# VH-VL binders against Lysosomal thioesterase PPT2 (PPT2), part 5

Target 1, 268 residues: Lysosomal thioesterase PPT2 (PPT2), of Homo sapiens (Human) (q9umr5)
Amino acid sequence: SYKPVIVVHGLFDSSYSFRHLLEYINETHPGTVVTVLDLFDGRESLRPLWEQVQGFREAVVPIMAKAPQGVHLICYSQGGLVCRALLSVMDDHNVDSFISLSSPQMGQYGDTDYLKWLFPTSMRSNLYRICYSPWGQEFSICNYWHDPHHDDLYLNASSFLALINGERDHPNATVWRKNFLRVGHLVLIGGPDDGVITPWQSSFFGFYDANETVLEMEEQLVYLRDSFGLKTLLARGAIVRCPMAGISHTAWHSNRTLYETCIEPWLS
Key: E = the ipSAE of ESMFold2; O = the ipSAE of OpenDDE; V2 = 0.75 times the mean of E and O plus 0.25 times the DockQ between their complexes.

## First folded at step 10 (VH-VL; framework fv_nofazinlimab)

Design b17 (from b12 with heavy chain I54M; at its last look DockQ between E and O 0.71; V2 from the best seeds 0.00; counts 0 for: pae E 6.0 > 2)
Fold by ESMFold2, look of step 10:
Structure b17 (fold): chain C 268 residues (1-268), chain A 121 residues (1-121), chain B 112 residues (1-112)
Amino acid sequence: as target 1 above (268 residues)
Amino acid sequence: QVQLVQSGAEVKKPGSSVKVSCKASGGTFSSYAISWVRQAPGQGLEYLGYIIPMFGEANYNEKFKGRVTITADKSTSTAYMELSSLRSEDTAVYYCARDEGYDSGWYFDYWGQGTMVTVSS
Amino acid sequence: DVVMTQSPLSLPVTLGQPASISCRSSQSLVYSDGNTYLYWFQQRPGQSPRRLIYKVSNRDSGVPDRFSGSGSGTDFTLKISRVEAEDVGVYYCMQGTHRPYTFGQGTKLEIK
């Protein structure tokens, strides 16, 4: 039978958003137990990401315990960062496929139409002033804000992304890398028409250099130094990259072609 | 230079509410934290909470959660603190404080003049 | 809540002599970014608080060099090398590492 699937939603999201994904799984993999975790919904998704990780950890422990053969994670947008941190902090996770659905894995540097209620004008060049402060880090978007023009501040002040990427030394870096490397497959999904994730290549561990030129995953220091295991995973053949054009940020979990191409093959 | 000007003193009855304003001038209002701190007569300082106007959400000292509401109006560069279900122990000077962010060391480098709130029957 | 304990609570000092104020936190104030968010404020009679020292040891602009801060972890000290008449007031330490942010109970500096 099929491994249980755990779904983690993104910013300002709810379990209803995944109704189509649930239908696709039921049609192609009947009998699969699918759990959509409905924690930190709406404005609670602005809570510090470490707080969210703790809450999601508590929710996944009993699900993983009931499935000794393993589980799969499908993690959307901000939820993909929560899930990656979860894989790092859990010594005892049994995740086979980690499916990262348009997640800002290397960070966010954009004031996009989707977030205009938060960034009503072109404010991205100045957000570092508040985001790289202790009170700014109490909000989730600042936990993965990555200003390529102030990378020294990012490295010093990020309470979340710089740590889970192994970009700043901390006592748990070796253990977190070991835990993350226990995942069977890392499935990276995203595309150029997303409209929110900026650069969209962040979903594939790409990101801007200081000139806003996108460097791909294999050009990133975190890959080259293998700081949390990306190089090791790629060498094992455990990284799957599945880009797809023509999908907006809110449509990744409701597109059948995307599901069949990028998700279904990994739901063993 | 950042300047914070607060509304005037208030006298309130127990059980009522008070709303104190804090108008900021100078600096960039939406991108910085605005915090509220109170000081009972002859006592020390007590933190109430903060808001970052850009995010539109406040973080509160849990001691006051449910009684304190902190808001901001970006169009007028004004922050507000409303305290409900007032008790005599809420008699204090209420300060707003603001931070210029990275260059200024982050916490409470600009203070308002204070607003005396007296709660008496 | 992190408890900030100041000592002494009352500090009579002769003009021109040194003064030292201790502040101890119930938990480490080292934040995840490696910084220690420990602050010192001065409140002169009838005035709003004024920040003197940020992040343990950094003097604010316009603060005389006779003020210095030091310490690490849970133990911190504010020193005034030579007390002057304008130094009269109440001094507070504050931590900004843990929510809610908390202040010490204050140290009243008085001229003997």
Scores: ipSAE 0.083, ipTM 0.618, lowest interface PAE 6.0, mean pLDDT 88
Fold by OpenDDE, look of step 10:
Structure b17 (fold): chain C 268 residues (1-268), chain A 121 residues (1-121), chain B 112 residues (1-112)
Amino acid sequence: as target 1 above (268 residues)
Amino acid sequence: QVQLVQSGAEVKKPGSSVKVSCKASGGTFSSYAISWVRQAPGQGLEYLGYIIPMFGEANYNEKFKGRVTITADKSTSTAYMELSSLRSEDTAVYYCARDEGYDSGWYFDYWGQGTMVTVSS
Amino acid sequence: DVVMTQSPLSLPVTLGQPASISCRSSQSLVYSDGNTYLYWFQQRPGQSPRRLIYKVSNRDSGVPDRFSGSGSGTDFTLKISRVEAEDVGVYYCMQGTHRPYTFGQGTKLEIK
């Protein structure tokens, strides 16, 4: 039988967004038990990411316990960060494939049409004034805001991304790295036509330097220092990069070609 | 200069609701947070919650058990605080205050003039 | 919740003399970013509160230099080097490190 699949949604999403993905999985892997976690939907997805991690942890623990052979995670957008953190804090997870579906794994720094209603004006250059405050960090989007022009504020004020990345020292860094490295495969999915994840390379742990030049994963300090295990995973062939053009952010979970090319191979 | 102007005094019956407004001017409304604090007659200050108008989302002091709702209208640069299931103990002056950026120390650098809410049968 | 304890609660002072207010927190106010979010507010009779000091020792614009804040961890002090008539009012300390944010009881400064 196929391993169970757990799906974690993104910002302002719900389980309904994954109806096509469920259909695809059922068609290609009949009998697969797929659980789309219906937690922190809609506006509740603005809750602090650590709170979300705790909630999702409570939901996945029973599923993992019933699946001794392991499970697969499909985590979309913001959900990809939640899942990475989840795998970092769980010392007994049994995740075979962690599929990061267009997630801002290295953070977000951009004004996008998708978020225009949140950012009606070009506010990305000033969002640090909100996000790197204690009151700003109570919102999920600030938990992974990564301003390349205010690196000091990011490193000191980010209560989530900087920690799971091991960019700021903390007592659990070694343990979290160990836990995360329990994953069988890390499947990174994203693309240049996403329109939301900025830069889109963030889905592959690429990100801006101080001049807003995009550097790849292998050039990042978190990789060079192997702060949470990226270098180790890559060395053992556990990282899969699946870029795809022509897919908008809201279509990653409903595109058949994307599913067959980037997701399906890792559900067996 | 930044100013916060609040709505006028309110007299309410127990069990009813009150909604106080706070209009901000002289700054960029979307770049700040708006906090609400109340003060019962002759008493100290009590924190209720805050909103980030840009996000349209608020955080609350759990002491009020969901009775407080904070909203904001970016188009009018106005924040609102609604308190439901009013009790006599809710009689107080309600203040809005601005929470501003890193260089300004983050919390409560400007205050509204206050709105007196009286709850009596 | 973090309890903020001020002392004294009543502070009669002679004009021109110094004043000192203590504020203690039930736990450390050092945040993860290394800052200490301790604030002092002044509330004159019939007025809204006014921020005097932010993050322990920083004076707001327009605040006279006779006001100073100090302290660390859980113990903080507001000092007025020479009390003036306009300083009459209630002073509050406030912590912004832990949610929910909490205030001290207030210290009523009066002229003898």
Scores: ipSAE 0.704, ipTM 0.869, lowest interface PAE 0.9, mean pLDDT 94
ESMFold2 (binder alone), look of step 10: mean pLDDT 88; pTM 0.907

## First folded at step 11 (VH-VL; framework fv_nofazinlimab)

Design b18 (from b12 with heavy chain S31D, light chain S32D; at its last look DockQ between E and O 0.61; V2 from the best seeds 0.00; counts 0 for: pae E 4.3 > 2)
Fold by ESMFold2, look of step 11:
Structure b18 (fold): chain C 268 residues (1-268), chain A 121 residues (1-121), chain B 112 residues (1-112)
Amino acid sequence: as target 1 above (268 residues)
Amino acid sequence: QVQLVQSGAEVKKPGSSVKVSCKASGGTFSDYAISWVRQAPGQGLEYLGYIIPIFGEANYNEKFKGRVTITADKSTSTAYMELSSLRSEDTAVYYCARDEGYDSGWYFDYWGQGTMVTVSS
Amino acid sequence: DVVMTQSPLSLPVTLGQPASISCRSSQSLVYDDGNTYLYWFQQRPGQSPRRLIYKVSNRDSGVPDRFSGSGSGTDFTLKISRVEAEDVGVYYCMQGTHRPYTFGQGTKLEIK
């Protein structure tokens, strides 16, 4: 039978958003146990990401215990960062496929649809003033805000992304890398027409330099130094890149062609 | 210059609620958080919580969770603190204060003049 | 909650003499970014509090250089090298590392 699938949602989101993805899995992989974690819904998704990681960790433990052969993770948008941190902090995880569905893995630097209803004018060049404070870091958006023009502030202030990327020293870096490397496959999904993840290449561990030119994963210092295991995973043949054009941010989990091409093959 | 101007003194009965306003001027309202701190007569300072007006989200001292509500109106650059189920020990001067983020200071760099709230029967 | 303990609670000082106020926290104030969020405030009689020192030792603009802060971990000190009449008031330490943010009990400085 098929390994259980655990689904983790994104910012201002809830488990309801994944109804079509559940239908696709049921049709192609009948009998698969799929759990869409119903935690930190709506505005609760603004809680600090470490708080969310702790809550999701507690929820996945019994699921993983029931499936000694392994589980798969499908993690959407902000949820992909939660899942990557889970893989680092859990020394006993049994995740085979980690499917990162349009997630800001190297951070976010953009005026997104989620922010535009909150901010009627563009704020991205000024959000570092809010986000790179201790009180700003109490909000999830700021935990992965990555302003390429204020890298010193990012490195000093980030309580989440700079740590899980190994960009700032911390006592658990070696253990987190070992834990993350136990994953079977890292499946990276995203595309140029997403409209929210900025740069969209963040879903593939690409990001801006100081001139807002995108450097791809293999050009990133965290890759070159193998800070949390990306270079090791690539050398092992464990990284799958599945870009797809023509999909907006809210459509990744409701597009049949995307599911069949990028997700279905990894749900063994 | 940054200035925080609070609403006037209030006298309330036990069991009622109070809503104190804090109007900010100078600087951009989106560039900081507004915190609330109280001081009972002849006593020290006690933190209540804060709001980031641009996110519209507040963070509270757990001691007051369920009784305190902190909100902001960006169009008027005004923050509000509402304390419900008032008791006599809630008699205090209530201050708003500014928390500016990236400029090395981060906490309470400017304070309002204070609002005396007296809870008596 | 992190308990902030000040000593002394009452500090009569002769004009022109030094003063020292101790602040001890019940746990380390070093945050995961390496900073220590320890603050000092002055409240003159009848006035709102005023921030003097941020992040242990950094003096705010307009604060006289006779004020200095020091310390690390759990033990912190505010010093006034020569007390002046305008320094009368209550001094509070505050920690911003752990929620909820907490203040010391206050130290009342007065001229003998």
Scores: ipSAE 0.231, ipTM 0.664, lowest interface PAE 4.3, mean pLDDT 88
Fold by OpenDDE, look of step 11:
Structure b18 (fold): chain C 268 residues (1-268), chain A 121 residues (1-121), chain B 112 residues (1-112)
Amino acid sequence: as target 1 above (268 residues)
Amino acid sequence: QVQLVQSGAEVKKPGSSVKVSCKASGGTFSDYAISWVRQAPGQGLEYLGYIIPIFGEANYNEKFKGRVTITADKSTSTAYMELSSLRSEDTAVYYCARDEGYDSGWYFDYWGQGTMVTVSS
Amino acid sequence: DVVMTQSPLSLPVTLGQPASISCRSSQSLVYDDGNTYLYWFQQRPGQSPRRLIYKVSNRDSGVPDRFSGSGSGTDFTLKISRVEAEDVGVYYCMQGTHRPYTFGQGTKLEIK
């Protein structure tokens, strides 16, 4: 039998967004128990990510307990960060495949059409003024805002991303790394035509340097220092990178070709 | 230069609702948060909550959660505070205040003129 | 909630003399980013509050240098080196480190 699949949605999403994914899984892996977690939907997805992590944890624990052979996580967009944090705080998770579906794993620093919709009168260069305040950090978007021009503020004010990345020292860094390393495979999915994740390489733990040059995962300090286990995972062959062009952000969970190429192989 | 102009005084019955507006000018509405604070007659200041207009979401003092709703209209640079199930204890001057960015110290750098809300039978 | 305790609550002062207001928090106001979000506000009679000091010791624009803020952790002080007639009003400390944000009781400064 197939391992259960748990799906975590992204910003402003709901379980309804994954109707096609469910169809694909049912068709190709019949009998798979798929649970799309209907938590923090819509505007509620703006709640602090740690709050979301706790909520999703409460939901996945029973599912994992009933699946001793393990489960798969498919986590879309913002959900990918929630899932990574979830796997970091859970010392007893049994996740076989963690599929990060177009997630800003290394943070967001973009001024895309999506962001313009959300921030119609703001530029990305000024968002640090909001996001790195205590009141700004009460919103999920700010929890993974990663301004390469204000690294000091990011490192000190980011209450989420900097911590799960181990970029800021904290008492749980070693344990979180250990927990995250329990994952069987980390499947990173994204692409250049996403239009939302900025830079799109963030889905692969790439990100801007201070000159807004995109560096790859292996050039990142979090990798070089193995702060949360990326280097270790790569060394054991546990990281899978699946880039795909021609897919917009809102289509990652609804594209059959993408499913067959990047998701289906890791559902067992 | 930055101004917050609030709506006029309100007299309400117990159990009713009041909605106070706060129009911001002289700056970029999207770069701020708008906080609401009230002050009962002869009393101190009490924090109600804040909204980040660009996000369109608010955070509330739990004491008022469920009874206070803070909203914002980015097109008019106006924030709103609605308080429902009014009680006599809600009689107060309600202030909006701007929370600005890092270089300005974050909290309450500009205040509205206040809106007196009187709740009486 | 963080309790902010001011002292004194009433402060009669002779013109030209110094004044000092204490504010204590029930827990440390040092935030994770290393900043201490302690603020002082002045409210003159019949007016809206006005921010005087932000983050412990920074004066807002237009605030006379006779106002100064100091302190750390849980103990903070607002000082007025030479009280003037226009300084009459109520002064509040406020913490913005912990939600919900909370104010002190206020200190009423009056001229003797």
Scores: ipSAE 0.731, ipTM 0.877, lowest interface PAE 0.9, mean pLDDT 94
ESMFold2 (binder alone), look of step 11: mean pLDDT 88; pTM 0.897

Design b19 (from b12 with heavy chain S104E, light chain H98R; at its last look DockQ between E and O 0.75; V2 from the best seeds 0.00; counts 0 for: pae E 4.9 > 2)
Fold by ESMFold2, look of step 11:
Structure b19 (fold): chain C 268 residues (1-268), chain A 121 residues (1-121), chain B 112 residues (1-112)
Amino acid sequence: as target 1 above (268 residues)
Amino acid sequence: QVQLVQSGAEVKKPGSSVKVSCKASGGTFSSYAISWVRQAPGQGLEYLGYIIPIFGEANYNEKFKGRVTITADKSTSTAYMELSSLRSEDTAVYYCARDEGYDEGWYFDYWGQGTMVTVSS
Amino acid sequence: DVVMTQSPLSLPVTLGQPASISCRSSQSLVYSDGNTYLYWFQQRPGQSPRRLIYKVSNRDSGVPDRFSGSGSGTDFTLKISRVEAEDVGVYYCMQGTRRPYTFGQGTKLEIK
C-alpha cells in the first residue's frame, strides 16, 4: 500500500486548488490516503509563517503517528517554506519524499500580481522598508522577502527565512539541521515560466547576488557552509531537481505531464 | 510632510459601534503601518492594533479582538478603526499613528489630532 | 503582556535644572534582531503625543540636544539636561518588542 500524502497549500490558497492533483494520485496510486490540510486558507495565509508552522505541525502529528512506515509531503508555493520549517522543528517526523512545488525556498524578490494590481509601478525595491520591521514580519510574505540589495537588513530583521536557512546564528541550528536531514528525498519542482516566484530559481535554492545575477544552489553560502544540510543531502543523492518550462504559478498542481514526470515517481 | 487628520468627536450609546477615520497625506500611504492608540480621560496610552494597507490585514491587541476592526482604503489614503459593543469604559480619545520603516525609527512617528469618543447611557 | 513601569509619576523641576525619568520593563526588550525597541513620547498639554527618542537613545529630528535616552535590557532612562518651560507635559516610555505594544503609566513633568 502507498504511503499517506499530506498536501500544504500556498499564499491566498485553499484545499480546493488541489482537486486535479487528487484526481491524478487516485488514478495512478489507488488507495493512497491523501490529506489536504485545510488551515490558513485565503487571507489567513498572510499570518506569520511560524504561526502557520505550529498549526500545520499539530495537524500532521497524528497522520505521521498512524503511518510509522513514513509519509510524503507535497507543499506548494509558500507552503514549501512551511514544510521545510516543519522538517526542521519536528524531531520525530517520518517524511520520505518532501515535494517542493514551485516554492520560494531562498526567498522572493519580485512583485506578485496582487502587489502590481495594488501599485501600478514596481514595489520590489521599496518593500524592504515595511518587511524588515518587527510589525512587517507579522505578515507571511515579509517572512520570506529577500532583498539582495539590503542583505544587512534581511539578516537582521528576518524572523523566519534567515533562521531556517541558517543565515543568522541561533541556538537551534544543530538540532534543526539534524531533523531536516531525516528526510528521504527532497524533490524540487519549478520552472522559468512560473511568473510569480522571483527568481524562479528560488524553487531550487538559487537566488540573486547583489547584482541580481542568479547563483545556483551550489554557489549559495548556505549550501557551501552546509548550514541546514543541503550539501549533505546532495552528496547522499537525496536531492531531485525537476524543472519544467511552460507552467504558470497557478497550474503546477493541475498539469498532468508535470505530475507524471516530477511527482508520481516519488509517491511510493 | 506626513499629516494624519481624524474624523470629529462622537457620542455613542452603550452596545453600539463607532467608526473613526484617519486620512493620511504625504508619503506613500500603503507602504506604512497605521496604528490605533486610545487614551481614557486622565489616563495613559493603550494600543489597539495596526494595519499595513498593501496587505489589507490588521493585527489586534488580543484584549480588543472581536470588538475592533481596522481597515484601510488605499484610494482615499484613509484608515478606519471600528469598535463595536461599546461600553462606558471605552470613553477615550482615539489616535491614529503612523510608522516609518525606512530609518531605524519604527513605531508611531506621526500622530493624528485625536477623536474623542464618549459612550453615554 | 510586557508591563512598563515609570518612575517617578510626577516630576516637579526648577527651570534650568536636570530631570531624569526611569522606565523598567517586566521582560527584556532585546528583539531577536539584536535591536531594543524602547521608545519615549512627549505629550504637551492639549496636544497629541510626539515621538522623542527611538530605539533607546536615538533622538528624532527636531528634538533638542538636551534630551537623551539610555539603558539596556529592562532598565531605561530619559534625561533632560536643562529643563525649559516648553518641556512641560507627560512623558511615556513604550516597548515595541512584544505584542501587544505597551506604554508606561506616564510621568508628568511640571515647572516648580
Scores: ipSAE 0.234, ipTM 0.682, lowest interface PAE 4.9, mean pLDDT 88
Fold by OpenDDE, look of step 11:
Structure b19 (fold): chain C 268 residues (1-268), chain A 121 residues (1-121), chain B 112 residues (1-112)
Amino acid sequence: as target 1 above (268 residues)
Amino acid sequence: QVQLVQSGAEVKKPGSSVKVSCKASGGTFSSYAISWVRQAPGQGLEYLGYIIPIFGEANYNEKFKGRVTITADKSTSTAYMELSSLRSEDTAVYYCARDEGYDEGWYFDYWGQGTMVTVSS
Amino acid sequence: DVVMTQSPLSLPVTLGQPASISCRSSQSLVYSDGNTYLYWFQQRPGQSPRRLIYKVSNRDSGVPDRFSGSGSGTDFTLKISRVEAEDVGVYYCMQGTRRPYTFGQGTKLEIK
């Protein structure tokens, strides 16, 4: 039998967005128990990510307990960060494949059309004023806002991304790394035509330097320092990178070709 | 210079609702948060919650959660505070205040003139 | 919730003399970013509160240098080196480190 699949949605999203994904899984892996977690939907997805992590943890624990052979996680967009944190705080998770579906794993620094409805003006250069305040960090978007021009503020004020990345020292860094390393495979999915994740390489742990030059995962300090286990995972062949062009952000979970190429191979 | 102008005084019956407005000018509405604070006659200050207008979401003091709703209209640079199920104890001057970002101290750098809300039978 | 305790609650002062207000928090106000979000506000009679000090010791623009804030952790002080008539009002400390934000009871400064 196939391992259960747990799906975590993204910002302003809900379980309804994954109806096609469910169809694909059912067709190609019949009998798979797929659970799309209907938590923190819509505007509730703006709640602090640690709060979301706790909520999702409570939901996945029973599922994992009933699946001793392991489960797969498919986590979309913001959900990918939630899942990474989830795997970091859980010392007993049994996740075989963690599929990060177009997630800003290394943070977000962009105000694309997708975000413009939220930001009435270009806020990329000024959002640090909000996001790196204590009151700003009460919102999920700010929890992974990564301003390359205000690295000091990011490192000190980010209450989520900087911590799960191990970029700021904290008492749980070693344990979180150990926990995250329990994952069988980390499948990173994204692409240049995403239009939301900025830079799109963030889905592959790439990100801007201080000159807004995109550096790849292997050039990141979190990798070089192996602060949360990326270097270790790569070394043991546990990281899979699946870039795909021609897919917009809202289509990652609804594209059959993408599913067959990047998702299906890791469902077992 | 930043100004916060609030709506006028309100007299309400117990059990009713009141909605106070706070119009911001002289700054970028999308660059800060709006907090609400109240002060009962002769008493101290009590924090109600805040909204980040660009996010369109608010964070509340749990003491008032369920009764207080803070909203914002970015097109008019106006924040709103609605308090429902009014009680006599809700009689107070309600203030909006701006929470500014980096280099501005973060909290309450500008205040509205206050709105007196009287709840009486 | 963090309890902010001011002392004294009533502060009669002679013009030209110094004044000092204490504010204590029930827990440390040092935030994870290393900042201490302790604020002082002045409320003159019939007026809205006005921020005087932000983050313990920083004066807002237009605030006379006779006002000064100090402290750390859980103990904070607002000092007025030479009280003037315009200083009459109620002074509040506020913490913004932990939610919900909380204020002290207020200290009423009056001229003797």
Scores: ipSAE 0.807, ipTM 0.900, lowest interface PAE 0.7, mean pLDDT 94
ESMFold2 (binder alone), look of step 11: mean pLDDT 88; pTM 0.896

